# Miniprotein binders against Protein ANTHESIS PROMOTING FACTOR 1 (APRF1): the designs that were tried, part 4

Target 1, 330 residues: Protein ANTHESIS PROMOTING FACTOR 1 (APRF1), of Arabidopsis thaliana (Mouse-ear cress) (q9lyk6)
Amino acid sequence: MSLTELDDGLVRRMAMGAVFSDFGGKIHSVGFHRTDDLLVTSSEDDSLRLFDIANAKQLKITYHKKHGTDRVCFTHHPSSLICSSRYNLESTGESLRYLSMYDNRILRYFKGHKDRVVSLCMSPINDSFMSGSLDRSVRLWDLRVNACQGILHLRGRPAVAYDQQGLVFAIAMEGGAVKLFDSRCYDKGPFDTFLVGGDTAEVNDIKFSNDGKSMLLTTTNNNIYVLDAYRGEKKCGFSLEPSQGTPIEATFTPDGKYVLSGSGDGTLHAWNIENPSEVARWENNIGVVSCLKWAPRRAMFVAASTVLTFWIPNDGESPAPADPPTDQQQ

## First folded at step 14 (miniprotein)

Design w8 (from v8 with P13K K15D E25K K29E)
Fold by OpenDDE base, fold request of step 21:
Structure w8 (fold): chain B 330 residues (1-330), chain A 81 residues (1-81)
Amino acid sequence: as target 1 above (330 residues)
Amino acid sequence: SEKEIRITIKVPKEDAQEVLRKILKLAEEYGAEVWIEFEDGKVIIYITVYGSEEAIERFIEELEKLAKEEGVELEVERHEE
């Protein structure tokens, strides 16, 4: 099915199609490759795992016991990843690394963060990437260079995202402030600042929709906000059950029409954001879903806790539209 | 001078889980990186270890002992930076 066919009916038909349970702990991060049918996971067992999402197959696993694994994302190359470290951050400063799953090696270390990286994103258009850390900084990097390209000092826990054009990046901060930067001249400061009123919680995650029209914010209180990316106005918001310190992840569908999220009660939810309403709810037996992303080019999403699950449309025959009742004109 | 050593181990699929558990434990002690590929009927394990010559030699000896005990093939490639 083409991504152009996402409707409320299709979203409601999503069902668990594959399960992977062989993780030595919680999955911290998941990432899709932009063009290839690949998924990467990072877990508490200090491993990265590569999956073929077309065939629901694990392709490769790598363990990094010295550094651990935390946030992970693909580069533009299908075998190359960026991963943040969990261990030895103060002693080594090796908070980020670029690695090849093809060559079985670390290609580069990126030094500078003094604390855990909590947000990581790749530029959609070039070899630049950005990280946010508990050290209250955002750093800008180039995959080709060891040296940090830029640093932004902030207050609170940063969440970072690029728009799909790679022209704008957003930083969400404490107090519901979202700052927008021009990626080419970020040194001049933010060109705009949005305030999400009524929620003083920290922002755990920020995303842009693929069309660049919407931003998605997830707070530590499990509130989700959809904002207009140009005006900063709240389009809609959803509140989920508390998850006792386990961050939840919300995601857009590729068309930007739906938002999905986990909840503190272990349920999954989907909302239509054009006409704000819950369109689907799934009971999940895998616990609180901490990672949730929709595949860039498929009618598929993944939900992860200590277990990884693939969700696809159930082939249930679309009930033939009931023939309109023949108005028997008597 | 720190050296890099790369080691390849081929394990039959039936024995792979136990062998891998033991290898991962050893790798943790030495701070080694482990990469695992899945082939038909086999698991290929690549290990990269960094350290002093003495530390690497001890690691290789322990790994050779493990490989012998488990009946698996071990290939050692030495790369000097």
Scores: ipSAE 0.708, ipTM 0.902, lowest interface PAE 0.4, mean pLDDT 89
Fold by ESMFold2, fold request of step 21:
Structure w8 (fold): chain B 330 residues (1-330), chain A 81 residues (1-81)
Amino acid sequence: as target 1 above (330 residues)
Amino acid sequence: SEKEIRITIKVPKEDAQEVLRKILKLAEEYGAEVWIEFEDGKVIIYITVYGSEEAIERFIEELEKLAKEEGVELEVERHEE
C-alpha cells in the first residue's frame, strides 16, 4: 500500500489484513526501514524476522539463542539491523549487535552498557545511533567503530528519539523530564528541558512527528501526551486502560495529524490531534497490542502482541462505526 | 581465543519444520545463531557457532548425527582468531 492523503475517513477504514501467528511468544519490538518496504520484528522466541510489507511476506528469520532479541531497528541499509540483547549481558557485555541479513552474520558487537537496553534509535541522517539502558545511561555509537562515541548519565529509565531532521535528539527520563540536545554538540548539555506536569508515571517511549513540531510520549501507566516540541507545552493527552507487563505503544501517522494507540482492554484507538477527538476504535482478537507503528510511506500500520497484523484501508466497505467519541477522556 | 564455524544446511520445504526444531534445540545448548532463507521448494539454514575448539567439535559431531538421521547435507566453513 502507497501513502495517500490521510483524513478521518481513511483512518476509520483501516482494517486487519495479513496476519502472522507463528511467533513462539510475545513480539518485543517492531521497526520499519525508513524508505524501503521492510519491517523487522523481535520476539520472545529469540527471533528476528524480516518482512516485505508491500507483498505481506516473511522474507527471513534468524534465531539468536545466546542473547535473545529485545529492541531492534534498521540501519540505513535495508539488510542491516541493530538489535539489543535480552540474556547473558552481564557476563559478556554484549548489549548490542550490528548484523547483516544479507550476509547472515553478526558484523559487530557494541560493548559498554551494564544493563539491558530499553530504547534504541538510529539517526535519520548518518551512521550514528543511540541506546538507552537501565544502567542509567544513554550511549552514542557509530556503526563504523567499536568504541562508544559518547555517554550521557541520567536518572531513571531513558527513552530516546531523534528528530526526523537529525539535528535534535530527545531523552525522556525520571519524573516526566524531557531533555533536548543538539546532536552535534550534546557535550554542552541539553538546550532545553520540559516536565510533563500532573503525572508521576515513568515515560516509556518518545517519538517526534515528521515535521519535528510535536512529540509523542507514552507512560508506563498507559497515558499518552502530545507536546509542542519547541516549548514543551501539552497539546493533548489521552488515558488508556492499564495493562500488566509491557506498556502499550502509540504512533503518529506520517502527516502528524493522527495518533494511534493500543489499550489494556485490547482495543485500538485513533485520535485526530488537530481537532482532538477519537476518530476510530477497533476491537481485536489478538489481545493487548503492545507494538504499534504506522509505516513511514504507506497507508498501513502494524499491530502486534503474540501475533503480528498488518492493517490497510478496507476500500469498498463501510468503516466500523466509532462508539461515542471518547476524546474527552482525561 | 574464540573460534567460529558456519554451517549451511539445505532441506526440502516439507521437512524443514522438523529439521529446524532439532537444530534450534541444539543451537540453544551452544548459544548459536540460526539464519533461515526460503527458496523454491527448499529452506536454507545457516548456523554460526562461537566457542572453544572443543565446544565447536562437539557441536559439529552432534549436527552430523542429526544430518544423517534426517538425510540432509552439511557444508562447514571454519574461521579462527
Scores: ipSAE 0.535, ipTM 0.842, lowest interface PAE 1.8, mean pLDDT 86

## First folded at step 18 (miniprotein; from w7 with Y50R E57K E75R)

Design z5
Fold by OpenDDE base, fold request of step 21:
Structure z5 (fold): chain B 330 residues (1-330), chain A 81 residues (1-81)
Amino acid sequence: as target 1 above (330 residues)
Amino acid sequence: SEKEIRITIKVPKEDAQEVLRKILELAEKYGAEVWIEFEDGKVIIYITVRGSEEAIKRFIEELEKLAKEEGIELRVERHEE
C-alpha cells in the first residue's frame, strides 16, 4: 500500500501483526531507518536489537553492559547507530556512542554531557546530530568529529527535533516554550518562540511532521499538542490518562494527517488532525506503551513496552461505505 | 596501555541460550561488548573486550574454561588500536 492511501478506514484497520517478547525489561527507545526497512530498539537489559520490518525478523542483538543503552537512532547508514549511555557518565563522560552493527564495534565516543541524555535526533540531510540532557544542555555533534560542535544551555528538561529539511531545529523547555533555531546559525539564538498556553508541565518529546507543517508536543502530564510549525498556533490537543512517571510517546503518520499515542491505561489512540477527532482506539495487553513510531515508508507502526509489537492493516475487506439510503421519493 | 581483543564464538542453536547467559555474565564482569548474529542452526557471538593485558588475559582464561565446559569453539583475534 502506498503511503498516499492513509485514510480513517485504513487507520481503523490497523492490527497487531507481530509480537516480540524476549526483552529483559522495558524498551526505552525505538527508531526506524529513513529508507531501509529496518528498526532498532533499546531496552533496559542494556541491549540494542535490529529488526527487518518487511519480514518481521530480528537480525542482530548487541549488549553493552559497561555503558548501558538508552536513546537510540539510526544514522544515514543502515548499519550505523547512535546510542546514549546509562552508566558511568560521571566517570567516563561517554554519554553518546556511534556504533556499527556490521563491524560489531563502537566507532566513536562523544563526551560532554554530565547527565542522562533524554532526547536524541539525527539531521535528515547531513552527519550532524543533536542531544538533550538532564544536565540542562543541548549539544550539537558531527559523526565525523569527537568534539562537540555547539552547546546550548537551557532551563528544564530539553526535547529536541529537526525539521525534515534539516534547516530548523526545535527545543522544547519548561513552561510550554518551544524555541526554533536556524541550524546554520543557532549561536544567534532562537529566531522564534512559541508558547503553549495553559499547560505548565514539562515537554517530554517534540517532533516535526514530514511535511514540516506541524509540530507534535507531548507533556509530562500526557497532554498532546499539535502546533502549526510556522505560526505556533495550536491546531488541536488531546489528553491521555496519567502513566505514573512513564513517559508516553506520540507520533505522526508519514503524511502528517494522523497522530497516534499510548495512554496510561494501556490503550492506543489515533486522531485525525485535519478534522480533530479520535478515529481509532485499541485495547492493548502489553501495558503502557512508552515507544510509538510509524514506519517512514509503510502502513505500519510499532508500539513498545516490555514487549515490541508491529501493527499493520488487517487485510479484511473494508466494509464498503454503506451507500447512503437512496431516498426514493415516491 | 589499553588493548582490544575480539573473540568469535559459534554455538549450536540448541545450546545458545545457556551459553549466552554465561557469556553475558562474564562480559558484565569485564565490561565487554557482546554482538549476536543468527544463522541457520547456529548463533555467532562476537565479544569485544578492552582493558589491561592482565585483565584481558584473565578474561580469555575464564572464557576458554567456559568454552571447554560447554564444548564450543573459540577464535581469538587481537587488534591493536
Scores: ipSAE 0.794, ipTM 0.932, lowest interface PAE 0.4, mean pLDDT 90
Fold by OpenDDE base, look of step 18:
Order: structure tokens, then C-alpha cells, then sequence
Structure z5 (fold): chain B 330 residues (1-330), chain A 81 residues (1-81)
């Protein structure tokens, strides 16, 4: 399917197409595979769930009661995931796991973090990945080896992201500081540092646009900033309603023209960032959206709370409704 | 030395929810990992448990008891590292 050019009209036409409500708690993390039509979720019920987004079908569930599940992302392989742990971190040090959804096994444990991983990202070009933890460290890893490749000690809650070229990664920290590193020589320190003006809140999340021209920062106070990725200048910013205890997620569209975010009032918002304006607002009945991502190659985004929702253009081809959850009516 | 066992259970779709609940409770007790695949008319449950030989033995015994009670078939594969 040709990526239909996203315009304001298309964004406004986005509507809920599929709903999955069989989660045993809050969804903590969602991730798309880069090329395949796959989505993974991580939830409070200690499960990872794999979905076919083309057919709106749940493919597989795995429960990890010993370690729990927190942050999740795909590797380059469509059946392989990285997942952070919630439990037994102090005793085991097994803060990250490499899993095969095909083989039904954990392939590797990555030990080193002493506290919860709060940010996780895969390199777009190689088998490297990064994690940020409440232990105030960022660790660099390679899927092929158990040993940590690098450690960066930081202040505050870290958020980490690669650019789409895998040449630069960003670390956001307390006080709105964003540090940029050359992925090939990160040991030399950051080559640039941006300060997001005046916001003293911790950064909850950082992302690059697909074109690498923009960064998206979300703070713990639900401020969203779009920055120039080269200059660090604020292109635009949005303020959302506060969400007690639930960090919101913001996402770029694949073209980098729009930003979507949840709000503390349970609404979803979309903004055009070229001409900064709100282009859409959706009232959803799923509560505060903790996870929100646009699909890499589709006119689709997902919004998740305790419920997972797929959003698609309200143009006549509604995907076949997800098979209704088996009615436990009785 | 920690041992690993892998167990496969095939459950009819109609019974899968209750069986899965009980398996998850058991898995939590032993720190087992549970993988669920959906097929036409059935659910396939893969369980991986790691631990001492004694712990694994107890897990298998409890799982066999559960399987008997629920009328399901178990396949146990032992993987020695």
C-alpha cells in the first residue's frame, strides 16, 4: 500500500478501527516492527503480546511472572524482542531480556542495571541497543554479547533515542538537557547539548523524526516539545493536561509532519508541526493513553491504556473487526 | 546447576481460559515463562521453567496433576545446559 500522503484531512479522519480489551492491566509499552506489520505490547499483567496489524489479530502472548514486563521493542528480526524487567532486579540484575517469539524462549539476559529501565531503543542499522534506567545510567548493548558495551552515568531520569540513520543518539535528562552523541565515538562525550528552555521537569521520552530533522520531547508534566535536531531550537510546543502517575506518550507520524499525544483528560491530540496548530482532537473512552505510536508504514496509530486500540482512516475500508473476545458471557 | 525444562500443552479453545489461569498461577509460583499460540480450535501453551532438579520435579508433578484434572495432554522436554 502506498503510504498515502498524510494531510490534515486524513489525520482528522482517523478513527478507532479495532479494540483489544483482554489485558490484565495497564499497557506499559508498545512497539512496531520496522518493516513487518507487527506490533508488540507490554502490560502490567506481565505479558508481551504480538499483533498482526494488517489483520488486527493477536498472534501470540507470553507471560513472564518472574521478571515481569516493562519496556519492549522489536529487534530487526520480526520474531525477536527486547524487554525490560520489573521484578527481581536487585537479586538477579536481569534488567533486560532478548526473547524469541518464534522459539518461545529467552535468548539472552543483559545484566547491569540496578533499577528499572525506563527507556529502551534499538539501533536502526545494527544489533546495538540502548537502555536508560532509574539507576541514573544509560547502557549500550549488543544483542550478540552479554557484556555491556558502554555505560554513561547521568543525572535524573534518562530517556534515550537513536536517529533513523543510527549515527546519532540523544539522551535527555533532568532540567531539559538533551545531549547528542556520535554513536561511533560516544566515549568522547556529547558533541552537542541542548537545553529545553525553562522546563525543569524530567524528560519522560525522546524520539527522532524519521527524517532526522526533529526531536520530540515529552516531559513528566505533559509538555511536548518539538526541537530542531541539529540546532536544538524549539520549533513548537504543546501543553497537555496533567496525568497523575501515568506518563503520556507522544509520537511523530512517519512523515514527521504531525505529532500525536495523549492527555491527562483522556483525550488524544494531533498537531501539524509545520504550521503549529491542533488538527484533531479525539475523545476516547479508554482513559489516559499511556502508549501512543504511529505505524512505520501505514496510515495507522495505536493508542493504549488498559485497552489497546488501532486507529485508521475512516474511509470505507474498515479492517475486519478484530474477532470479538470470546464472550465469557456466562 | 540450574536445569531447564520445556513443556508443551495443547488445549481446546473452549477450555483454554480456565486452563491458562491455573497454569499462570503455577507458573508464578515457580517463576516459569508461559508462551501461548493460537491455532484453529486449540491453544498451544509452552512453558519454560528453570531451577533446581527438586524444584523442576515439583513443578512437573503439580502440572501433571493439573493436566489430569483438566483432561489435557502434556509433553515434557528436558533441556540440559
Amino acid sequence: as target 1 above (330 residues)
Amino acid sequence: SEKEIRITIKVPKEDAQEVLRKILELAEKYGAEVWIEFEDGKVIIYITVRGSEEAIKRFIEELEKLAKEEGIELRVERHEE
Scores: ipSAE 0.723, ipTM 0.907, lowest interface PAE 0.4, mean pLDDT 90
Fold by ESMFold2, last read:
Structure z5 (fold): chain B 330 residues (1-330), chain A 81 residues (1-81)
Amino acid sequence: as target 1 above (330 residues)
Amino acid sequence: SEKEIRITIKVPKEDAQEVLRKILELAEKYGAEVWIEFEDGKVIIYITVRGSEEAIKRFIEELEKLAKEEGIELRVERHEE
């Protein structure tokens, strides 16, 4: 499977394949390597686990009992990770760790955040990364240097994302406000600001589509918005059923034409955003999904709660759901 | 100044689950990092602990007790933060 093969039919045929159920708690975060067939997870059991997604096999498990594991992403190197700390932050200041799964060691600590990191994003073009924290700051970092390279202050819970080229990044703040920055001169302030019309709920996640056309926002009041990436106009919106304290994640497909999301009722949903309509709805047996990401280079996505599931196309064995009207619930 | 040690443990695959369980309990107590590799019928466990000289001494003593009970050999590599 490849990026150019996705259509409504393939999305409808996605079905649960491999299941990994030996986690000792909820999975906090999942991340794919940009080019290699690798996935990393972080969990309440303080583990980081590395998976081969082509063969559906766990490659490695490590445990981090001082700081636990919270947000996680790959660097550009397939064995190197950035992981945020859940515990012992106040006593150490060690909010973020750069580590090697090959060398079995921590390569660098990034100190500065005074509260838990809730958003983490690696630059697609260089060794920079961003972190957003409940301390109401966004920090910019360089893998090669301990010291924070820049800091932006805000009043709300931050969500951060780089665009597909790394030339622009977005920060969500202050109840539905999204600000765009030039990555090379962010100290000049944002070059644009958008409001997610009428909805002032806090944005808890931002993603840019790989085709460069769209931005995906999820809110704490269970709404999903798809905006034009650089003009900020709303293309469509979808409402989810509420979840009790469980964050809901939404994801683009690699071609940027579909959005998937979990829901508080334990279902998974898929929408076509070019011709807005719900194209698939799935029951699942792992409860409310809190982590959901489509693989960057495969017809495959992962959905996680206390278990991790891999979803791949099922050749004609799954029934197509009834297509709902393209009516938006907002 | 906080000190750091790294310890390598080799465990037969047959004993690895029980040994790892005990190591993880000890790691919880001392805030250790545990890295796991699989090799030719063995499991290699790398443990990194940071702390005061007293905490590290206690960790080593408890780990040596565990190692004696389970019949396993330790290698200790020391470096300071």
Scores: ipSAE 0.698, ipTM 0.894, lowest interface PAE 1.2, mean pLDDT 86
Fold by ESMFold2, fold request of step 21:
Structure z5 (fold): chain B 330 residues (1-330), chain A 81 residues (1-81)
Amino acid sequence: as target 1 above (330 residues)
Amino acid sequence: SEKEIRITIKVPKEDAQEVLRKILELAEKYGAEVWIEFEDGKVIIYITVRGSEEAIKRFIEELEKLAKEEGIELRVERHEE
């Protein structure tokens, strides 16, 4: 699969297609595999579910009643996941699990965090990953070793992300501070620090664009900032309605030219960030969208609340199809 | 020390939803992981539980009772971490 450039028209034509409504609670996290056409979800119903995004089919469901499911991401292997614990953290210390959906077993427990993990990011290049927790720490891990490889203490709720190449990672924290680290020598401290001031509340999430040019920050009061990835200069910003107690996710499109976000009023929005303007606004019937991610190599995104929806371009026919997403370019 | 047991259940596809519902009720009580695979006309359910020897004994007893009531076969494997 090849990445194609999107334009305003295609973004505007995105419409709800396949719907999965059999979750027994809110969806906490969604994640795409970097290269394969796979999506994983975690939910308040203690499930992890694996989806084929090309065919819009649920491939597998598992239930984890001891720890529940909270944050989730793929490793590089299409059947292996990192999942954070929602329950029984203090009694066990089992804050994170490495598991195989193919072998149907837990491969490793990563112990250390004393509170829920709220940010989780897999290295794009190797078997390292980072977790940020309400215990006011960020921990660095290696899939091959039980022991935590490093710990960084900070103030407030952390958000973590690797850049596209895995050579740099960012940590966002209280007061709008963003610190950049060299992934190979983070023990030397950050090589740069940016402050995103103004009306900034606690940062909820941070992402790097695939083109390597931009960072995306969202705040608990639903301010959305697009910054130059390594200089920290604000390129543009948007404000939407917040949702109490539920972080609202924003996402880049794969080409890095558009940003999408949910809103506390239940709408979805898209902006062109090269020529800043809102290019689309969608009403939807699934309530406040808390999970929102655009697929890495398809004209397709997922939006989730207690329901998971796949969004694909409308080809100019009647309402959006339930079939797998297709590229509408060319 | 904490013990781990894995149990495999094979259920006809037609019966799987009701059996799984009952297994999930039991899994909630004992904090189990439940993994589901599909095979020609059947559903394979893997259940993993960790706990004390007594807790695992009680889990097995309750699951065996369920299996007898539903007419399903169990295979039990013990593992210790």
Scores: ipSAE 0.687, ipTM 0.891, lowest interface PAE 1.2, mean pLDDT 86

